VHH binders against DNA primase DnaG (dnaG). Designs and how they scored, part 16

Target 1, 371 residues: DNA primase DnaG (dnaG), of Nanoarchaeum equitans (q74mb1)
Amino acid sequence: MAKFAPVQYKYIIKAEFEIDGIVDREDIIGAIFGQTEGLLGMELDLRELQKQGKLGRIEVEYKRVGNKTIGTITIPTSLKAVETSLIAAAIETVDRVGPAKARFRVKEIVDVRSSKREYIRNRAKELFVQLLSKTAPDIEELRRELEEAYYSKQLIEYGEEKLPAGPLVEKSDEIILVEGRADVVNLVKHGILNVLGMNGINIPKSVVELSKRKKVTLFIDGDRGGELVLRNLLAAGADIDYVAVAPPGREVEELTNKEILKALKSKIPLEQYIKNLRISINNDENKEKYKELLSKVFDTKKAIVFDEQFNIIDEKPLEEIDKLPSAYGIAIDKILDNETYAKIKGKYQLILALDSNVNAQERVITLKDIQ
Key: E = the ipSAE of ESMFold2; O = the ipSAE of ESMFold2 at other seeds; V2 = 0.75 times the mean of E and O plus 0.25 times the DockQ between their complexes.

## First folded at step 5 (VHH; framework vhh_lunsekimig_d3)

Design B48 (from A3 with K104R; at its last look DockQ between E and O 0.53; V2 from the best seeds 0.00; counts 0 for: pae O 2.6 > 2)
Fold by ESMFold2 at other seeds, look of step 6:
Structure B48 (fold): chain B 371 residues (1-371), chain A 122 residues (1-122)
Amino acid sequence: as target 1 above (371 residues)
Amino acid sequence: EVQLVESGGGVVQPGGSLRLSCAASGFSFSSYYLYWYRQAAGIERELIASISRGGETNYVDSVKGRFTISRDNSENTMYLQMNSLRAEDTGLYYCAAKSYTYGRNPQLYEYWGQGTLVTVSS
C-alpha cells in the first residue's frame, strides 16, 4: 500500500512497472530521477520539486516474479493538473532500471481534493437523514445549515446590470447590500443568501429601486472605507435602513462566519450611524490639527502640503497646485471640484478642503466635518 | 584495460562439486550487477544465476538448490559454487558484469569473460 502525501498536495500519480531482471529498490528510484533529469526543464525537475516540497516521496512496492521485478509507484504532488500530467508522461519514458530493461505505465492520477469533498458531501447528507428521525428545532437548524452549504457555491445575477447576488435576494423582505462581488461570494459561502453586490462607487439603478421596496442593511468594511459608498447611495436616492460594520481593520470579503453573524446582529439604524460619524470626527485625535491647517489656508487662495506629523512641507497659490510635491496630505482654500481633483489625484492620502463636490478616492475632510 | 577472468573449470564426475571464480581487473565490482551464463554445445548462451549490487540473487529452475552465486567486493571477485553436478551442466561458463549510468550521457557498461570449460563426465 502506497502512503498519501501531506494535506497540501492536490494529486497522486499511480504507475505500474515491469523490469526484466532483479534490481535493487534504490535503482528504481534512481532511474526515475535519472531518466527524467533535464527532460522537463528546471521548473519541473523532479529533484528540485522535491526540495521545494511540491513533490512528495516516491513510494515503491514490488515483488519478484521469475526473472522479473513487477510493482507500483506512488508520487504525490502539490502541482496543478497540467504540470502533474507532464510529470506522469515523463515517468512513462523510463525504460531502464539499472542494467535491466523496464516499462512504466501510469494507471491513474487521483485528485485528492475531489475525493475528500465527495466524502464530506455524501457523509453530510447521510447524517442529515439520520437527524430527520428526531423532532424539534435542532432538525430545522441543521436543515438550514445544509441548505446554506448547498447554495454556498452559487451566485445569481440581479437586474439589468447583472449584479452579483445570493439566490434569495428576490424572495426576502430584507437584503444585505455589500460593495462588490468578493463580498457577495464570501457571504453566500457562509450561508447568507439575501445579499446583493454593487460595482463599488458606481451605484446601479437596480440597487436604488430595490432599496425602495425592501428593508436594506448596508454592510461595510471596518476601516472607514464605507463612508463614500454610503454617500453615493444616499445621493442616488437609495433607502438604506441599517448599517452593519466589519470589525476594525477587516474587510467584509475576508470575514469568518462568526464575524459576519456578529456584525449583522450588531447593525444600527442609518440615522444613528451618521450621528456616530460626526461624534467620531469630534473625537479624532488630530481634529485640532485639521482645524489649524484649514485655518492657515482659509481665505489665502493657497494650498498647503503636510507630512504625517502635520508639519507643513510646502505652500503654493491655488493656480500652482499641480507644482506641489506629493505628501501625506494637502489642505486647499477652495471647494474640491473635478478640475482641482484631477490635478492632485493620487498624490495625497488626506485632503482638507472647504467643501467637496467630488467623490475622491482619498479621505476628504471639510469644514462641516470638523465643526 | 578492463578484464574479467574466469577460473576453476575442469573435468568432474556426476554428483561432484566445482567452484568457479570470476576476478575483475581495471574496474570495481561494487557498482555492478553480476551474472553467470552457460553455453552448452549447439545451444545459445543462457543466464543461469545473477546477483545484484545489494546481494539479491536469482537462479534458473535447472540450477536452483544446486548452484550458489556469491560476490566479494573487497576481493573484486564473484563465485559460483556448483554442487550435485549433472551431465547436462557441461558447457562453457561465462561471467558478466553490467552497470547503467544515468545523466547527461546515459550508457550501459557491459563486460564479459572469455569463459571457463566445465565437463561433467564419468
Scores: ipSAE 0.461, ipTM 0.838, lowest interface PAE 2.6, mean pLDDT 83
Fold by ESMFold2, look of step 6:
Structure B48 (fold): chain B 371 residues (1-371), chain A 122 residues (1-122)
Amino acid sequence: as target 1 above (371 residues)
Amino acid sequence: EVQLVESGGGVVQPGGSLRLSCAASGFSFSSYYLYWYRQAAGIERELIASISRGGETNYVDSVKGRFTISRDNSENTMYLQMNSLRAEDTGLYYCAAKSYTYGRNPQLYEYWGQGTLVTVSS
């Protein structure tokens, strides 16, 4: 008669036990079957499952410690996760082995397929790095592409926008917010699992909503692009608590484990980061041109638009600010408020004003910023 | 009726030996774990040796290497061979048999003998 056991198990239940006496191996196995009989119904009866080949060979390892028997059991199963978990819980109800009192505790349930996939992933990475290290240094970008594909299976999708995220983003009270998918992959590769990517260019609504419920650390590149990301987030209404910055000239997606941890440890509150931006403006090589343009517009009741060389393109009274053309920048003789910003939003990269009551997405420089 | 009866106790000089027997009637040892306990005057009973259904044995440190527990399921009898006896081995020796039944009325079955006196004196 053809009776074949399943060749592939999905899970392995590992449990520890302590027994107050010396017992035979047969009685350890017998207690598991005997004390779980009837607890889980006929479909999950352990004797029936073993007869069907859905439970594998039960391995028992133990030693004597004085008058106690202490050890572990290992039970392979081809059942699904829910059924495996129910069986594991039932095993914890076993309180007697033969005539002796016993205590069972499930230590872990191992996913056999995940263990094999993890081994393949890690070994393939090692072999690939060895090959690349021997042949050429200029394929570092290809290595990153292959690692992105290799680790992509570890990411989850967050929100309606299906944002790239680490597996712990929903469970954690704090998240690390990064610009894009490559950054998420790099952080997950280095064990940072509460990370969420934004798809850079457009600020997702899901990110703004999440930022109001959780503590957010924005982890940005060490160049001007990182400042733009922060400004766009603030303009969209996101609630950012801390900022971490990659080393100067470095991108988050290329950082080593040491660089990532150092940057996150050195995170600063948002307010302090904004102060640091103002100090950086004071060292800006175009500072004198900002002063000149603001001085020219001061007390004139006008706005002036200018190009990237800081040449004036047009000027109009403040009442006609909406009639000015789009350009590199605009200087205005007033405090930037919501009414004025609504008229110029998206038309300029740089706004010079007397002061600001607005968190604009564009770079804003005020009189106090240039001293 | 269910009984455990010990025999083989007596008076012996230090360094001597005795062989205790425990015979069961009314039930079969084959399903039971078997034990020898010792009780000295004024002291709580202590487990000194055990033997499982499959023949695995365990001893307290004070008797290791001197005492040997064994079982003969066909004669429904357990033995304790006691060698190199010491004055501190003096006491009442009890035989016990224990088994646990799973089922509609799960229960620990536990039977005890009345004890046999061992006296080690010079």
Scores: ipSAE 0.457, ipTM 0.836, lowest interface PAE 2.6, mean pLDDT 83
Fold by ESMFold2-Fast, scan of step 5:
Structure B48 (fold): chain B 371 residues (1-371), chain A 122 residues (1-122)
Amino acid sequence: as target 1 above (371 residues)
Amino acid sequence: EVQLVESGGGVVQPGGSLRLSCAASGFSFSSYYLYWYRQAAGIERELIASISRGGETNYVDSVKGRFTISRDNSENTMYLQMNSLRAEDTGLYYCAAKSYTYGRNPQLYEYWGQGTLVTVSS
């Protein structure tokens, strides 16, 4: 009888390939075995090594682009460094897959054991700090610094943009999407390993693509910045399933374990979040002021600027919008488009418009939001 | 703690059908690529079918159109529906689940079943 057991390897060979033809995984694997046969002698024959369990199964990820097949292969090995390097070099000599020309290039050879040694080193530091925290209260800041260093090392880089991510982002069917690296570190610190950061306000292509094939919970801060992130994601075409919100005035990067779990447990479907947002705007104590200003500007072909008390301080025709002073807010008698936004960006905290087609940094309220 | 258990193997006549199941315990299939391998007497163990996390399937030419791999993440089970069975399909069938994480702490997760025997004979 065969016995089941989890497998750990010493090294992982990672190589990328480009093949000038339409081929499948079996074709690629067959070419690797076939063309390397005999090159390294009988003792390092890849097929034989795989039978002996010294070489793991070749993992192939590929995509077809026109009449080309491009992707990566991952080959785990329990062999010594020298033997693993010889095998990696032999793979680079594969120049055909069936009738198609091919090129293989090794990106890296990962020492799996070095990763375990790094974990041991970092975990030992963490445990040492925990021990000291009971005898030296003055060490709390040092403890925090060592914890941040440790958990930062557990992050991986995801996609072409090298986004900060937890180690289970690829493996998990669901992900927690956050704005930045500090948010990722805080979630990983608290055991949430399927987290991906966008690394700022600009929405990476990898995030949009990933969102279409995974169940995504967007975890946002309890301030207006979180609303902006959601608007930008939706405008970029991201497929968001749920929204989780930090407590009011709190940022994801600062949340405790209890706050994180409570927020994620209280996540709501995207549609419900949008509906609740509209209800909140309708119950805003300034709703009548927004209505008043939009009503005053409607059908006038003008823009009106106002202070924090909603007192009008100036008005101009839309053609002269760039001549208006900076103020708390502006109301415009048009749909906010990229051309108009370029003229007012950074001058106001609040923009009132008939509708909006732009991803503004400022809070934008439209007629649809009010009624 | 982690285990894959195959079932559904047996003896069938040529042209018959069998459905193999592979149930996982101790981990969730949802994050894994899933595979069926076959080992026949005198023949090397070969990958016959795979299914990605997103449901993308791949088959070796000899079984295309006859075998169907599927996954049910909610039941933590994968299947291989085998139709129009031939004598050459006789062998031990193994299920496998594999996943890999990239970065400075790379980890390969690879789990195998114990195998289930399929015999196609007149």
Scores: ipSAE 0.000, ipTM 0.088, lowest interface PAE 24.6, mean pLDDT 79
ESMFold2 (binder alone), look of step 6: mean pLDDT 83; pTM 0.805

Design B56 (from A3 with L108W; at its last look DockQ between E and O 0.86; V2 from the best seeds 0.00; counts 0 for: pae E 5.4 > 2)
Fold by ESMFold2-Fast, scan of step 5:
Structure B56 (fold): chain B 371 residues (1-371), chain A 122 residues (1-122)
Amino acid sequence: as target 1 above (371 residues)
Amino acid sequence: EVQLVESGGGVVQPGGSLRLSCAASGFSFSSYYLYWYRQAAGIERELIASISRGGETNYVDSVKGRFTISRDNSENTMYLQMNSLRAEDTGLYYCAAKSYTYGKNPQWYEYWGQGTLVTVSS
């Protein structure tokens, strides 16, 4: 803004312009008043609004570049947001200044009260750091200490387990669920106030309960630790809607504002995340071996056991599956159900099946995983 | 043996109401997340409503306040109550049931209905 807006104004319209000609301030203002006349009705006539003190003086800053006039206009208004937005849009329709072609584009509408609150917040922090610098010489260390203390004070304790949380966890219809306190602090520091931490890998009852009332995005790092957290949440009965994943090699607690926003905007539905996990198995160097073994048992009503090199050791009808020796792995021509799993549990490291209806401790690969 | 069967679709005037039902056969809803999807002409299949195992519901913005998803585990049936229907609600409606199992590699079981046609026209 070139000049201070009086306190009675609620909003400031800021627009840029480019005019294909040499014009002065009065030409520009005249075009704005003239070309917007009648567009918004008699009640929003810009000249009348200015006369009534509801629209402030139009401030113009410009530079001349060859035969062009380029610059900005600033218009204070005491009108409501709706009327201010209509006036801003009307200004963008100005396409001539005298004989010259012109283009106007609104860059922002500033809420005067919001800008004052932001200034107070920032200035108070600076003054506090300056006061502290009288007792300690390292100003950057004091700045970091102030920031850490401030953001830690914004955390609340949620539920019986006293979980670390942002102040808007209860008020927001959506929550961001993360593993630990450091993740919560980092998200709160970057303006994400509807975040809840789980205090590690154990799933708190408060998290399961809250997940049934809120839309939940689980924010993880994407490694096996993140997958384990998701699996434990689902096993505990938590209702997860979306999954957001930090960049490879990055932890949520160390992400920048840009990385956090990108990850959250790129969140995917839980269903798609699980589908993508299956697709990643297709890139396993042993995928063709899994496919070959599943193809060999398909429609045979048999089970085949194999060693670490995928050599078949033995095979038997499914009704005799419990008579097969322990080995590296087993391939079965059926959906892995509780009855079948009870007969093979603990005997193999890898289970290949047409599909699965059980929570197996072993690695289970199905036809869907290798398609 | 395992299937989801939708019913309740049909032709209705703008502003009218329809109630869709989805009955499961060969498995139990009790541990499944339940969903309604809609596919309109020229538009990708869209999730419009969901209900969790605990009864928590979610809706796409275009149907919030007009549609209500519900489940009855004892009847092994889910419902979609559609009120204040608009021409834009015309499409094929699919029910789906999905369950997750914990393991070394997470697995997602899903069953889909065949779809039921809803036409909102004058």
Scores: ipSAE 0.000, ipTM 0.154, lowest interface PAE 19.0, mean pLDDT 79
Fold by ESMFold2, look of step 6:
Structure B56 (fold): chain B 371 residues (1-371), chain A 122 residues (1-122)
Amino acid sequence: as target 1 above (371 residues)
Amino acid sequence: EVQLVESGGGVVQPGGSLRLSCAASGFSFSSYYLYWYRQAAGIERELIASISRGGETNYVDSVKGRFTISRDNSENTMYLQMNSLRAEDTGLYYCAAKSYTYGKNPQWYEYWGQGTLVTVSS
């Protein structure tokens, strides 16, 4: 451990330097702050980090050899590995101390908790240094990519399908089920380790089997895609206990720690979530218009096409459904099946049918939805 | 306006002493690293002594123990006390002041005197 490393720090950056002149200690420290200013943005500014208590006292030890000053610096940080490696790499760009030329090299980044995690620390440093030796794009994008690579190594594979999972998915009595790998990485990044991902909408057999043994919270995106995932899970026979929903228009993979925790604490029982969905349909201002249109086609063997004002534009027998024009919506006197959907896909924004066997991209309202 | 002026050079016998002064006008020494350089005939200018802003000194081996660099920031003056002078100490002695500021708009400051001649001969 470094000569000065308070217990709240996670990492210690150790760097060596050679300075072509005799310089004061205060100028060594000043050069580190001054020449890294602006390189990593305001959030990783060393002066600000020290003011916030996230960067410890910079310790400098050196000796004078002829007209040179040679030594080491030690910088404790409470930052995560990614941010620490960024700061360490930035220190290597310091090329002057006072009037003298200088060379800095990061010797190592020490994990205060254990030296057995050196592989992760060294690998992150290698990846970051490689990116800085090229014309790198925006620092925020670079930080995100490095974080993804780091946290991906903490995932395990679950089941025959080799699903992405957090390390505690097997040991926990409760799991958080998410759509894909990016969601798993984001939750693990924020300390949620009992998480299991799927292959998007395609429901893995291992997920269905696990859901019957453990308490499952489905954590879905705040849009139509999240509802589709739930529908497919239920159709596959999965036993879902709770639903947590990302804010409207947000995806689980992009949420902050605060948003994740809030969503998980606000989870609701599956039955209540389904009831809320039906209440939303019943509160639709146009519910009676949907009923009226479905009543008009019921038992007629026809389809009718209507505009945004729910005025009927055209109608034809079901066998001529492909001959109807594109419009706001269509109402049909049948169960929506794959054959019928293929003939009307993309022509309408709203489909009214007696029932549906199809996962349509358009909004589908059935008799059961408005009964 | 900005000047460094050396003084105190002259002719001295081997084993003798001289005290060189370097006075600054138009700026303050307090933020500068200060240096003495020597240039003998046919030889490139060499650094012989330095003193940091905080007073830390360094010397080349050929003058170590014989020469003493000092600074008086309140008088804006630097000195070189030269004892046990040798023939090879003959040359033109320059003072220099250097500073570098960091940050988004780094600035380099470097000032030189015109030199004072020291001749060591019998």
Scores: ipSAE 0.211, ipTM 0.714, lowest interface PAE 5.4, mean pLDDT 82
Fold by ESMFold2 at other seeds, look of step 6:
Structure B56 (fold): chain B 371 residues (1-371), chain A 122 residues (1-122)
Amino acid sequence: as target 1 above (371 residues)
Amino acid sequence: EVQLVESGGGVVQPGGSLRLSCAASGFSFSSYYLYWYRQAAGIERELIASISRGGETNYVDSVKGRFTISRDNSENTMYLQMNSLRAEDTGLYYCAAKSYTYGKNPQWYEYWGQGTLVTVSS
């Protein structure tokens, strides 16, 4: 007879039950599968998870006490902590075994991978019960809320600026530097623990100091290019070794595990990234149009908006920049600062400015970028 | 036409024995938990014995050691062997079959007999 290798479990759910009647072992197991069917969606369906080998055999121990059946169940899983907690919460909704009323309570969730037992009391039970008691749950929204709660607790604060960080930033010889807290949460969620966030355009002193004694990979969003952040890091004296870039149109905070690993494996030395950036602008077929638009606005104290063909749609004095319509792009006769960006955020895909002091979501091209 | 029919009731002297039968028609006992209930005049029906699909039994204290529940799924019949009968055992004896199915449309199935009279008198 064929043998499979031992299943690699990550967690063991231990639950207690009390059943108001005498029932067969098979009905205890059947009730767990049957009453959770469809509750967590197809991806976390217990029968499917067992078929996939992600959920182990449910072991049941019980005794008869009068007209009651009292006992425990043990459920091994290879799922992550959040998914395991969701399943544990769903098991607590089981209220009938065969013809008898039942009560299930999760006693503990044991982390098999560590040598110590972890007792998890978390928001999952409260949130799951609240959503089920009033409306049908949106499982993806519930997962998202649980991930925020769970992985935010895994973060540490680094330096006097209390920067968001993964737990291994000080221990590791290398760090991955990201723009903000959401990026840190996503990387920690996917097992990247040597990550540090910066929280804005001001370069934290702790980041500069750390960069001089550790190897740093700057991991930036795909569409922004991170030019302003990189320039500010270099001006502050930070020692950046590599740059990793999210796929085009993707933000670091939204990447899947595969995308994160691919981007980090494809990191390039800083000097090569700078070279690529200059080549990209020089080879942009619209480079001369950028120059023309910036020249037209230069020293006029105006802003102009333009369409995808770079035709001017409207122009206004800088004082009236908020009155300009949304369009493909805008060119302004000033340094892009926080005040100006607040007035134009989300209205354009391309911003042409004399220089920039902000980490804009849109593509920003400055005089320096086009020489 | 789904029904349960009890038989084997009657009059017996204290200390005597009776064997009750419960036969099912229109459905199979194999998926059901089976029960005997007793009702004396003027009081609520009392569960006295049960047997699971796998044959596990349970009894109320007042009949434990004197009554034996059993099932024969191939004959679609359940039995109650009653020994050492007492005057307090007098009453109507009902059989019941219960099942619960899980899933998207869970269903409760519960069938009852009409009762068979057991009279224990000197």
Scores: ipSAE 0.227, ipTM 0.738, lowest interface PAE 4.9, mean pLDDT 81
ESMFold2 (binder alone), look of step 6: mean pLDDT 83; pTM 0.812

Design B58 (from A3 with L108F)
Fold by ESMFold2-Fast, scan of step 5:
Structure B58 (fold): chain B 371 residues (1-371), chain A 122 residues (1-122)
Amino acid sequence: as target 1 above (371 residues)
Amino acid sequence: EVQLVESGGGVVQPGGSLRLSCAASGFSFSSYYLYWYRQAAGIERELIASISRGGETNYVDSVKGRFTISRDNSENTMYLQMNSLRAEDTGLYYCAAKSYTYGKNPQFYEYWGQGTLVTVSS
């Protein structure tokens, strides 16, 4: 049933022999003990070492081939490598078994620990595969849930709205303001403890009040939604000092430590950020064409689709906006909301609207942007 | 009517100090973000200092520790204290008052001063 080598043995000496005569196991063992006696001194005498349990029983396997006896011997030892090697060499000096000529040669010395380490490696792999086979479908979701739960314990609730925040939000003179809870978790995970997040659609009163007492950096995603958050904060009366922007197409909630630090180090004053937004629109040679299209659609309750030369190619009532063809751009007589955006997403490169409440992937220009 | 007027510019030696003032008439600073801009020869106009409605200040690296922006809403005046002046600080200095209100009923107001010349002579 149970198979294991004694834990006390460190090495196993394996030697082959060829004896020019008919001999038995007892003859072979006797020759080994007898002919090695005294060769290594009393401290390494094989018979004495066996009595002390430092040398295991000598196992002999042999067969007769004509007038010869050939086979192998196996000797376990608890001695160190040097002593084991000396004993192995001594065994090779055995040149007789009784009246018969004999030759012994060590084939190998096996490190018992190496075999145990190999077993551990192979068995661990098997157990790991078994675990994965049972949990593999859910493992990615479980990892996210465990990570979020762990870092969430470091968060506090700030203000009457119970906003997600890092533990240093009140003590720090500087606050990093982010849009959502996932952003707060990611920043706290990376050691940014003076972070405050916003919940819901409306700008919390606690955020506006805190912004008047602290130096505030608004840290936004590298997309259009970040601009909307800034606009809503300013409309609510928040006192924003700097803006930090994630790399294009990246969200604050997914940034690495290096990306977070680089973005925060590259923060720009609010005025410079607003100036950069305006330069892209005020220096646009098509500004008058945007005004013209918005004027044409204003108070019509229609959407107008246009080509790259700003020629109108189709128009429909807003209720039928999803039936308009894909083109370069669309102008709509309404505020771009999530419901409307869902109907036109991915169909146009440019969206002209009265205002916007949406994080759109397309370039969105509103009446406010072209004044 | 509505006006921002800068004063305090002039010629100064390297290491010297100047205090710029910006006085508003026709409107109140109390709801505005206030800024100082600089335009040097061969360089585009740059924001060098800002102060929020609550008094939080920000500076570009080149002037940080040397310049101090402040505001006095009761006197409707803002200041830029410039210490340890360098030749690179030579330029036209503009004050600005801005209100960045967005949202469903946005209002945007932006007022600029006429500019005042600061010359740091070697």
Scores: ipSAE 0.000, ipTM 0.170, lowest interface PAE 18.0, mean pLDDT 80

